VHH binders against FAS1 domain-containing protein YDR262W. Designs and how they scored, part 8

Target 1, 246 residues: FAS1 domain-containing protein YDR262W, of Saccharomyces cerevisiae (q12331)
Amino acid sequence: KNVVNLITFKDSNGKLHKRLAPEEIPPRLHNSQVNSYPLGYKGMRDFSRPAVNLDDILGTQQRKQQEFLAELSPLSLESKLSLVNEVQIFASYVRNDVETYNKVSDPNEDLIIIAPTNRAVSQLTLKPWQFPNNIDKLESDGATEKELDTAIQENISKFVRSHIVVYNDDKNSYKKVSPGCTLLQSIDFTESKKSDSETGGDILLKKEGEVYYVASSRDEKFHAVESIENGSNGVILMVDFTLVGP

## First folded at step 17 (VHH)

Design j5 (from m2 with L108M)
Fold by ESMFold2 at other seeds, fold request of step 20:
Structure j5 (fold): chain B 246 residues (1-246), chain A 121 residues (1-121)
Amino acid sequence: as target 1 above (246 residues)
Amino acid sequence: QLQLVESGGGLVQPGGSLRLSCAASGFTFDDYAMAWVRQPHGKGLEYIATISGSGDSTYYRDSVKGRFTISRDNAKNTLYLQMNSLKPEDTAMYYCAVDKRYWHRSPMDHKGQGTQVTVSS
């Protein structure tokens, strides 16, 4: 049968959405060995949550005339990162930061990951574990192994968190600065900002024609997004540069 | 097959200069930051200078900053180290390396055979 039941829901911003009725949603675990999941707990994304839409974020949205928008993607961003060979160095850094790794694996998150390619990382004169804490200086000043490991972990986490945006349609995680150009806040920016931040964000996202561009708000030097991977809990924008560096 | 061949070492008096070269082949040279690493006889390895893949950014250890200059020619797949105001403490085997230190304790697997620099009165 080609007819399916839809229900309407209202999000926290008062916007109306449509989704499959609960009886139309297949119970995926019934078609799998249920005891294969830890603790018997079943985590599934709420299909009523809208997918991340870059045109909405950029302010090119024409939503008044649209009553239904749905995108189904079966793989999390964690799975997508593990499958994209061109970003495996960055993916390894993500796995090192347990809190961030948990977010990229969480079906109820919505993330924008600006993923630098292996080439982008390999280009760096200092690798992400070496800055902004100066590890060479700490070693020469006699830092203990524990102090070095802590400083290195802070460096890697700051690098990873500078490339990931937490998006939620009931949070103010982005600000349109002009049509087709939006200022975003990375996790690192959010964790570090004061009430009077100088920029209000650290990442610029722009669309010109059908091509997306990303820049650091510090230098405003835009680079084309090389590819886009859609996942169940967000989107990966692959870029051939890093948003932070030495 | 990745190959790095250092040259330009030799015997020089204190205050003198040398220019080291490293010919690279078997990989896409400008995709990687490159480094010069030295090892004094009987001592550990020391990364003394690095340069980004594009060549637009450099980093120097304090012991050589101001005296040594790292550069690269991506058209010729060649890395250089200009060493000025040489001191006896600069005596070491000098290696060219692809900087793949993505983790703090990454092994050094991508270096050449080295070229000896000896600074003696």
Scores: ipSAE 0.749, ipTM 0.906, lowest interface PAE 0.8, mean pLDDT 81
Fold by ESMFold2, fold request of step 20:
Structure j5 (fold): chain B 246 residues (1-246), chain A 121 residues (1-121)
Amino acid sequence: as target 1 above (246 residues)
Amino acid sequence: QLQLVESGGGLVQPGGSLRLSCAASGFTFDDYAMAWVRQPHGKGLEYIATISGSGDSTYYRDSVKGRFTISRDNAKNTLYLQMNSLKPEDTAMYYCAVDKRYWHRSPMDHKGQGTQVTVSS
């Protein structure tokens, strides 16, 4: 029994148009504004998808506590990043990378955000817009303003994407090293690899006792996760270091 | 309140050396990378050296690399610049700065009053 619904909307000239309605229009998010077009119901998460559970990706059995915390966190990771004062510099970089910002705002994503604190960024010898493309050299070589802006945007996007893991796309590429230790692929790693069969990773996540630790796979220097913020579409692990640097 | 006070400038002959100091107060010094910035007369500002909050990483612009050494003493909240093999082209006002350039066009706030370095025969 297939049923088709039509909805009506106005264009900028007041002309009425009809199109096929989605099968379900979800309730609005709190404080959401609906425009005159039918897509104002965005933000509804696929209810069949469980919340991100760090103990599942690590191969440990503390799921009950993680499930409880996820059920209490109705806000998206975009909202959570905006509210956590300690990571506002990183959050501003995320907003600058449109593709990544769209994922952070998407209720049907599952993300692990390893968010460097303001201190972690502030202490860097070069800020994320300055590497790996050498902006000083580009300027001294006479690069145009457009060439500089492009190189800077590439730097910021690479920094942001090195700190975010998509759990819902290529989950078979995550490699559990041992109980309590897992090798993860950042977005940047995934975009740089040559095939989906590549099983390496650039981020290590481990748990010792009740504390989570994160390292770059390159140096394996583990740093304690200072806090965990659960959101509707994933989790934020706050760390006092950056996974990539100059 | 954030304060940066540079000292150690002066007149030197080419090939000579100077050591600049910057006393910092009013903020958590080791949370921030620090920089030396110079401004030749009638020219724009140039970041020439930076050092991480812990002091374990440094960056130098090519024009000073090998001749200048940035360092910090976090116990004394002090930033230093050792300048060796000075050239007339190094003549400038030198400023100590908290490196808050999180964006390419960030305002040039958070620098001191400067100390003049003049390299001349």
Scores: ipSAE 0.768, ipTM 0.915, lowest interface PAE 0.7, mean pLDDT 81
Fold by ESMFold2, last read:
Structure j5 (fold): chain B 246 residues (1-246), chain A 121 residues (1-121)
Amino acid sequence: as target 1 above (246 residues)
Amino acid sequence: QLQLVESGGGLVQPGGSLRLSCAASGFTFDDYAMAWVRQPHGKGLEYIATISGSGDSTYYRDSVKGRFTISRDNAKNTLYLQMNSLKPEDTAMYYCAVDKRYWHRSPMDHKGQGTQVTVSS
């Protein structure tokens, strides 16, 4: 108990990650704290329940809970993202952005990933590396390769960060707009001025009946969530559109 | 099996017009953005226009903006390029392509055999 073993696992890109071995995850504890827990993880996390409960965020009735199967050793969102075939293009962009990759791999985070499908990306007139910095114009204006690489990385980073919400009740990471409708802040919104929303968020999450919907706060065009993947550090909401585009 | 067949090229005088067509098959056409790509003789490939899967959004390189119009008919699995006010520098082989450039410098594939456009007096 005085030594915490980490196991190494590889994601779909072959990158190595570390997590607590299953036997190092303490059993559920009531009215006590783990005296020998050295790592500062969320040590009392209850993996029999989802890390992020969408109905709590929305303030909706809890008679029907989001789909969830308990796991003894649930995978991180980064691992889950790498395993979902329908979002592999987006997953590759996430792996390209070091700070975002670190967050989706972090067992101490609670994230909502609004993951566009391969179709959602494939149908875009410009791909995420091409906007909002106009790469064609930069090339035409004689930009150096270094300047192009920087602009491209900024484009990819903004795209991935516009689709990820850091959720924490203590940090006011969301604002309920009405019953069943909540305004969320993407990482990009909190770190930049690209959001023009007066309400202080760039993503709307809504539940109508038993279906979840997502929209950009700019156009309020809601799209149904196609599927939900629960991970150890949050949820993935698969959608057939992108929250930002050219 | 993915197939793209371009047509409509030819010889035209400066200031003239041409309409290129691309017949697509073997894939779900409206799932993908489509592009027109040109290659002047002895030079590299240039993406000149793209259109979203639905056809609602377009993008043009500055050299053709205002003169060329990309469009698609998803019911016929066909991509079009209307080329107006043609200039000698528009002389090139024109290719229809599925836009799979998910990364900068992605290898170009999924293009047709091309149709030649020659703008000369």
Scores: ipSAE 0.740, ipTM 0.907, lowest interface PAE 0.8, mean pLDDT 81
Fold by ESMFold2, fold request of step 20:
Structure j5 (fold): chain B 246 residues (1-246), chain A 121 residues (1-121)
Amino acid sequence: as target 1 above (246 residues)
Amino acid sequence: QLQLVESGGGLVQPGGSLRLSCAASGFTFDDYAMAWVRQPHGKGLEYIATISGSGDSTYYRDSVKGRFTISRDNAKNTLYLQMNSLKPEDTAMYYCAVDKRYWHRSPMDHKGQGTQVTVSS
């Protein structure tokens, strides 16, 4: 009466394989919607869903690495962001954008978070709340506190959403340019595009040797990823620059 | 201990020039954007210029844009403000600050003691 979820993995030829999940799976009720329970099905990660794999996205995947990535990571990206001291300023901006924070906390999302370090934010001539809406000008033009708060929230949300990619829920969320180089769409890019037929992107991800690099598609200036944190619902790529700036 | 020491203030006639300096110590200077902030007598504080940690990018409030130039020398841990075409309205105490305004209305906790600039005939 109950269906056991399968974990899927992909071989080098793109063929999907499944195995029985070893974890206990709550039984599904035959005659009721799963989403009516406290966590429902949305409160648990689909056991058949593979973890985010940067080498798969880039087309550089090796079989041994793919086999070991079939297992779920023990900590969510929400937990990882809270623990990585070097990105605490960015993490605080993420927590302030409720819509994005909900995605980071959702076990059924797959995210790539390109997280600027505290240094990357601290060295900016304008902080993320000050652009692209010019807050100084709004103040001098007599904007109300409510108008300022709205403009500031828009600035912070745009900054956060420019650094986060939803990988698994959008079949047009990335485009392989060549082996080892892929064009990605940030949340901000997908929310700003005028049609679903638009297949461009705003973020380049590249692998050269064993090092990953990230650039804005606007300037194509690649910066090395300083560290990678794997989580149950995606990955965090720590970088010493911001993808958008004043 | 974090220390910021401003210098170069003084009395100058309208249309004149001054160059302010700020010696910084006790923190990693290159990691932070720096700012010049001024306080006219009996008025609040005003951020007038900022510069990125690397020195590659600057921002100016409209009231000083084109007249003031912010710069830094990271090898000497020193921040500068070149002030040209000075006006009586520029009369204020000038402070060097570490720009830690990660949120709107963050308090200014990291400023020096200031240097007085007086523009008068």
Scores: ipSAE 0.745, ipTM 0.909, lowest interface PAE 0.8, mean pLDDT 81
Fold by ESMFold2 at other seeds, last read:
Structure j5 (fold): chain B 246 residues (1-246), chain A 121 residues (1-121)
Amino acid sequence: as target 1 above (246 residues)
Amino acid sequence: QLQLVESGGGLVQPGGSLRLSCAASGFTFDDYAMAWVRQPHGKGLEYIATISGSGDSTYYRDSVKGRFTISRDNAKNTLYLQMNSLKPEDTAMYYCAVDKRYWHRSPMDHKGQGTQVTVSS
């Protein structure tokens, strides 16, 4: 029977966090040997690091002060993304962008993945590899296979990175717009910023009642989150639309 | 079982017009972008027009832009191509396709049997 003890601690701001009890953490080898556990990619998550909490991001007050039930998120977002049949097209694009794939697999990251469904991608008049670089035009203009592959990779990477948020509670990288509504920065937005002082965002996250909604900040057309998958290094919000399109 | 049935092809004079239809069944039509694809004799396939699942967005190859209009009727599960100002270079077999090109070199395995369009004096 696997019962995992979580302990609650306060940070310097008074916020409550969860982590594994010290006896649940595997002992560290004192002679500097690397961890050899299955899926030993990137080591173990720092268990003093709290799980992603959407209510914190939204500024919604939480009534209870402690939890007695262990919450387990044993699989990375990479593993969870691979298991959700409804987002397999998007998952395949994530695997194509090595930098992003490494983040999704990294137990020391905290991510919010806004994953478009297969339907959301299938209904696009141009697929993510076809924009914003016009691949038809490049091909008709005689681009080499290498030039096409580079332009296609740029298109796919931009699409993927527009749907993933790096959540960092110790950075001022998001802005609460109102109670229950927060402006977030995708990886693509942060990589496109002209300075670190730029404070806007490209994604809106809203909670109304018990339902979460997502919109592009450009059109502010909110769509309900269809389902939520929790992983060890973040959360997947499944949506029936794409945040960027042709 | 997915089925696509094209119709409306034929012989037409240069400068003439034709309207192609495609009846779709066996899948949720609105979930997919649809395309018209043509194959001139002895040449490869060319995607010439696409339309989003809702019908609100379209894309055209430069060679047909301004002359061809793609449309769909989601209530009837039907895709259309209005072809105006036809040229001899438009002579090809025309296929209706579900646009599943999620990758650049995706194989086309969801097309109809085709309808021949011949533009000749």
Scores: ipSAE 0.763, ipTM 0.909, lowest interface PAE 0.7, mean pLDDT 81

Design j5 (from m2 with L108M)
Fold by ESMFold2 at other seeds, look of step 18:
Formats: structure tokens, sequence, C-alpha cells
Structure j5 (fold): chain B 246 residues (1-246), chain A 121 residues (1-121)
């Protein structure tokens, strides 16, 4: 149960726009010359839900925004993901996982997508379809095409879901470790829990200065977030590593 | 204009050793995992070893594990395969490849011309 505060403003051409109140505005994510508004899509979101704010989940809320007010993002994460050239391999895996793709396209979800770059995927000794189910071994052991396809789909879905967090208002999706450092639960983490009482997470998010960092909780090796894309239903954090690997 | 040039193949007796090399150019070598792939005469392609872009992780098919060692020198843009305890069933054309198998049935379209390895008495 959250309430967003929206203000309406008129541009120099007389067009009306909506945006978050100053204290709820995320950092500016787009060049001021590029400001689009998908009329039908934005009107479908429940505006009582605040936008995902990384500083809120980190406990490092920046009280005063830069003099430039951030504009509301009119495009969904599905649209944003398709536009970021540097993550198109990961984007293709997301489209292959129907349940996750539906969430990415849903205007009433709030997601944090930690999107590995094409370089991050290209460096892997085994690609996401090859692990954790050992596809080479299955082939050698005479697995049917159906058995292979199932194992491959499980591998891809696990990879995709390990990189996406569903934020919720009751804060079950994350736990603050310290000021500026928060433990997040990927979709894969929440789906694989042995018990609903299990807390913690598989992803660490940290802010030092104005830079965000991400690590797997398993190795705690932090990598800088290379860029942030805001969408109407969440954010994309581009990183040059994968959270899971062979 | 990616180029991969394999060398080091030849005729060797069972139990022998060979070291294959692959000179790479036309791309950022350390951005990509690299693979050795072999094709026995009249048979399909088999990926036998891969190495991460940094060189710190490797993977081997069971049939060569313990006998073959993949390595890379990113300063020289060169991939290597040390093959020990060679068996007649290792006889094949050997290719180095940029591992772009992002999907199960991805084509092998980033390979060199190959180098023949023949193991016979």
Amino acid sequence: as target 1 above (246 residues)
Amino acid sequence: QLQLVESGGGLVQPGGSLRLSCAASGFTFDDYAMAWVRQPHGKGLEYIATISGSGDSTYYRDSVKGRFTISRDNAKNTLYLQMNSLKPEDTAMYYCAVDKRYWHRSPMDHKGQGTQVTVSS
C-alpha cells in the first residue's frame, strides 16, 4: 500500500506532462532533448505505486535532486531492454523465458534488472543454455531432444531469473545490510527457497559516492554499474559481468 | 574481418603428444571465450575444450579431460591446445573458434581453416 504524488506541468508548447514529486524523483536518466510519452501505456500504470528508487532500498536517499528534475520514464522495461544495444544477448534470453518476459512487459510490476553486457556473456566458458544442467553430458548419455530442450530451457530461465529482482512494497524482496549496502533476492532465489522463512538474498547492491556496484552474495566481488536505464515499471542496471556462471 | 589460423597438427603415434596453436586477429580477443572443436572424418563437429576470455576458467568434454589442456596468451592473441596421451579416436581436423554459441543450435561460423591431427601406428 503506497501512494505516489504526481504533479502536472505544461511545456512551452502547452502540452501537459506528469512527473513524481521532487522527493520521489529518481536521478535523470535521459537526455533532456529526448522525452517521449506512450499515451496508452503510461495511463495504465497504478500511479499510487512509487517508482523504484535505488537510494530508498540502499538507505542513502539523496534529499535534494540536482536542479534538473528527472522526467517520468514513459517506456516499459521491455521497450528499454530492446533498445540497449549492449545487452541484446541477455535481452534475447529474457524473451525466451515467457513468465519473466510477461513481468518485464507488465506496467504494474516493479523490477530491477541487472543486465549483463554482450561482453559479459561472450566471456563465459559455458553459455547460459549449457549450465547448470550439463548439456554435453546429457547428449553423450543419449538424452532425447525433448529432454535436452527441457534442460536447456531450465538453464536459460535460471540465468535470466538470477538477474531480475521483483520489488514489492512490503520489502520482502530485499534486506538492508548497512547504510549503502543492501541484499536483494532475485526471482530465481525466491523460487528456489526451501522455506518461506528463509531470508537473505543472492545479490548485493552497494552505493559509494554517486556510483552503484553489484556483486553476487556468493563471492562479494563488486562490479560498477556501467549505466542505468529507467523504465515505467523499474530500472535496468547494466553490468560487465554475470551474477551466475559455470 | 575475423581471422583464426591453426597450426601444429601432424601424424603421431598412439600415446604421443602435439601442441596446437591458433593465431587470432580482427577482433578483441580477450572479450570472447575461445574453443577447440574437432571433426573426425565423415562425422559432426565436437566442441572439446573452452576457455574464458580472461583465461581463468576452462571446460573440457569428458573424452579429453585430463589429457588435453587449453590455454591462451591474450598479449599475443593466441590460443593453444596441449594434447597428451593421444588415441586413434582423437584423429580429426581441429579448429579453433570464437565461442559464440549463445543458443543450442548456433552455427560454427567463427573458425579457422583447421589443422589435421592423425593418430596411427
Scores: ipSAE 0.743, ipTM 0.901, lowest interface PAE 0.8, mean pLDDT 82
Fold by ESMFold2, fold request of step 20:
Structure j5 (fold): chain B 246 residues (1-246), chain A 121 residues (1-121)
Amino acid sequence: as target 1 above (246 residues)
Amino acid sequence: QLQLVESGGGLVQPGGSLRLSCAASGFTFDDYAMAWVRQPHGKGLEYIATISGSGDSTYYRDSVKGRFTISRDNAKNTLYLQMNSLKPEDTAMYYCAVDKRYWHRSPMDHKGQGTQVTVSS
């Protein structure tokens, strides 16, 4: 039949959108036949999986419950990060951390990327490759090039992973601490905790009025989010500060 | 265009003091960390001190820590280096630089012409 069924969904800003009903989208063929299609099995997001919604994470929005909520954004966070001129230094660090880059490119992840601006990085006394491992000291102590490269890679990876939150239905990935304020776990926090039962987080997210704010949980110094980019696999919050520094 | 002009170098005796200045223009000064870099004659460049865009945070290489103090005046677009307890091994050309070392092997192409410091009797 030539009649198209549409359903409605709501984005994190409250705008309503229309999309094709899921039963009119061809199912993914069995794995042995995926070579016949331009997109492989892993290139398609599950339509029933809801998009990341900051207001749900904060507990600040009243709206009609849906079994699933999908924001069908056309571009991945990898693509969005590459297009935002104001964060290109951070984007280059993300590309250098293969494990994290794979998550940013994965349509079945849901990420919150807190992306420091070029200004936020440029003003740091030490750049992300210089801390927390003291590269100057390693050089003066006669470290080999291999030892230096390893320490530098660890520094860059820790910086990148301190700015990205994985939200995959894991109730341990965030915890509401008050109305409109939520404690989040970065990838670095998750990888550094000593047991799966360890609670807490390293990032605070809050909304006051129409503005979102981000802080490190260590200093609780909130900074306004400068802009928000929605992607197919999450959101980018642009900020004029870094969550970790020298 | 971007300009960095160092001044304040000269000849001093061991144990003496000097204060270097750097006048900056042609860019948004407080968006960038700034650095002092030195080059002893016939040797490579050495970053010795850096300061954040706001001026609230500093870093020193161990060879100068406790003897040198970096500071900045963002209202005047000026960077300073106070050098105390000078030693003969501090003899070098001193450069003011915009710290754009976003990667480990980033080239240094944002420095001034330098000011010579010579510590000798």
Scores: ipSAE 0.783, ipTM 0.917, lowest interface PAE 0.7, mean pLDDT 81
Fold by ESMFold2, look of step 18:
Structure j5 (fold): chain B 246 residues (1-246), chain A 121 residues (1-121)
Amino acid sequence: as target 1 above (246 residues)
Amino acid sequence: QLQLVESGGGLVQPGGSLRLSCAASGFTFDDYAMAWVRQPHGKGLEYIATISGSGDSTYYRDSVKGRFTISRDNAKNTLYLQMNSLKPEDTAMYYCAVDKRYWHRSPMDHKGQGTQVTVSS
């Protein structure tokens, strides 16, 4: 009797299950079947795609270490955001932005989320729903509830999209500026450019020693990344500042 | 635990000045933007000025811009409102608040007891 290999996985509720290792499941000759994966559909990562690797983006370290960490983190960024208490305000804005929520949940995306802490949001003179559309003025001018809701949603969407980068290997989303320093394009930046030939970016990422730093390209004031959460479809970089503000 | 105590209100003639103070305790003052909010008698609450946690950025409602100045002293956990060129329509109860309006319709639960400002001849 042959011994079959079992692997253990957690479902989205944290309960442990066992299944056959993928190499022990015979495929059909047409290759038409879809194998069951430990996290189910929402948590499945396309293993043919390279995991996002900050050191590869920066050109500072070999990819292998970052890819190993991504392989050990089977939860999506959507799941990871819900678990990081220090960013719960930002996470709530992400859930409110349907297009971004869909990307954060999509196993075929690779994202870099620059997640401001609750402190970073709490310090703002105006909260993300209040700018850049001036909600106070709209109210004073007699805007309808619908007009206010639209302007507020645009403010929140722009804030969220200014903190998220869609990473890919064809270099549409980033440009290495120097060794260890890379210019990135947020979703908001990408949606604002007039053609794919336009380059540049709105976010700077660098590594000095073992610490990563993030800045807006507008002011180039670097802030240390306070923690990194790896997910199946990208990474979360926790920072104590916002990339856009009033 | 959280306490906000406003002071410095009073009766003043039109064109006069007052300086309001707010003593804060029971929370990490520097972590939060702070606001001054006023409530004219029988009317709703109005946010008139906010200041960032660091004190580096401010926002003013148009009706008070240029006349009122918000400031903070993070070493003393104190918020201030300098009110100049006061008008009768500035008559209201003035509250110090922690600005936790993360959503449009967030409730205002983090304010003090208020200090009355009355502008009358």
Scores: ipSAE 0.715, ipTM 0.893, lowest interface PAE 0.9, mean pLDDT 81
Fold by ESMFold2 at other seeds, last read:
Structure j5 (fold): chain B 246 residues (1-246), chain A 121 residues (1-121)
Amino acid sequence: as target 1 above (246 residues)
Amino acid sequence: QLQLVESGGGLVQPGGSLRLSCAASGFTFDDYAMAWVRQPHGKGLEYIATISGSGDSTYYRDSVKGRFTISRDNAKNTLYLQMNSLKPEDTAMYYCAVDKRYWHRSPMDHKGQGTQVTVSS
């Protein structure tokens, strides 16, 4: 029941090796039909935790409507990601990153996921496994398969962590710039800062009229959020661009 | 459905130039990054240049950087490769490809028939 699929590859000396298929690792490790081991903390959300509310984060009104929609959705963000066909490439990267996937599946987390569409990923000159570590150069320099796999995992992990915000009521995790515009910290930004006293962020979220917009803080080029999916442990904002690229 | 047709290859002397074209049809061209891939005789495939769906961003392998220029015309669904300062080691079959390498070692199933470039030394 814990059977995993393996793929076979041949190294430069003709020796055969096996490894786990990337697309199959997250589903069988995190949320699988054959998962017979009970998930301890992932079974039920603490009833005292309020839902993520974009208007609270932005300092605008309409928190009741946003909170109501989140409370009517019993599905986790993990389940929601698997159901939104327009972001399936990004969802597969999330499943490949075990630490992030655990957060997405945890009913006691509160997340904002900025999910790039399949088109947003398909347009990139380099795909998320190729940067920021230069995989072409590592291969040409004779890197071992382990070194390549590590660099690729780091690239994918950084990509997914740059698109996910862990929300809590800790005011050090975001800063309101103005009414309706807030600077957020991705997981990647949070893990790279030197102390909790450092403020700032890498993601801008704003609301103009009834439309939400997202930008990287580096270029401040806002893109409209194409849709919002509410889950039990946060929200998914679908966007037609990536927050980090080559 | 998907069709990629390369043209513009030929025989050229070292130091010369060629311009390759790729006519694309059967898919939404602007939605995808595109690539030029080459295969020297008896060797594996090598991605040498890629360009974003919009055409605003490019990437080059070190062996061609500064000598080759990838471009696209989205109104004409056409991909180009300007090759300058050609060397004998550039001799290869050149393919136009849709860059769907979402994972390492993704199979290359979306390429054209190729156009031969031969640089006589």
Scores: ipSAE 0.766, ipTM 0.914, lowest interface PAE 0.7, mean pLDDT 82
Fold by ESMFold2 at other seeds, fold request of step 20:
Structure j5 (fold): chain B 246 residues (1-246), chain A 121 residues (1-121)
Amino acid sequence: as target 1 above (246 residues)
Amino acid sequence: QLQLVESGGGLVQPGGSLRLSCAASGFTFDDYAMAWVRQPHGKGLEYIATISGSGDSTYYRDSVKGRFTISRDNAKNTLYLQMNSLKPEDTAMYYCAVDKRYWHRSPMDHKGQGTQVTVSS
């Protein structure tokens, strides 16, 4: 009875807040709430595994020791992505990358998803399927449909994986740069490094006051997180920009 | 009711210049990348230039790079194409489009009615 559920929300001015959870998400009539694991009752989350806490990642948890992680719903990040209207283009790319989609659906993963809004994708000069492999050039050079499909899939996977962090508190997957500012490694970063001894990252996460900010480590241009959605296996940080572009 | 109205086409001599305009309404203009698309007679559609929602980034097909310049005025909800050093091969119907190609085979459903450009002696 001394457990406190907190949720994070974005007000009409874009300011992020934490509050007690006054109600649960109502049950859905769709199969998104159906347990898709085998009848043998496997795939439940390990209860000893702590939920992702952004303040712990930033080294600010000491100032919030009485706060508990918010539990909005038993929903995975897979379910939350399908529900958040503002990121449906990105969510469709995630579903297309089978390996990453499996992680998003896995109750024993912990992910930080930095999800570009539909607007962030819509305003791009080239869409995620068009870069970094130059699809126009491949077509003009006579690439087969199979070659085009492979290059397009590589483009989409790289875009998706550049926006998702696998949080692992028993590995050095992040480096604190300063109080309230941490360097993170996307899935794409971790897959491209040559050894586990390579340290660094491609994503900066910063907190100023009660607002979180995200930047690419390449340009260090910080953008405010527009909203935070908590799921059973991690968090979604909604942002108005993309971490990689043409 | 998304609406795109192209203008500025016409007949020009080879080596000449022309400026196309596209008036946009019925949507939040600067939320979307915009494109110019052309269709030579009897040929398929070709995206030749795109510009980001803010106007800070552009992309050009090799066939027009260096000769054509895409720009936008978000205060006026207007897209432009400055065409220089025109060649007979540039003869086509030119369309203004909202770039919603989130997937490789996305249909082009958000274009205007077009404006004809004819480059001939």
Scores: ipSAE 0.764, ipTM 0.914, lowest interface PAE 0.7, mean pLDDT 81

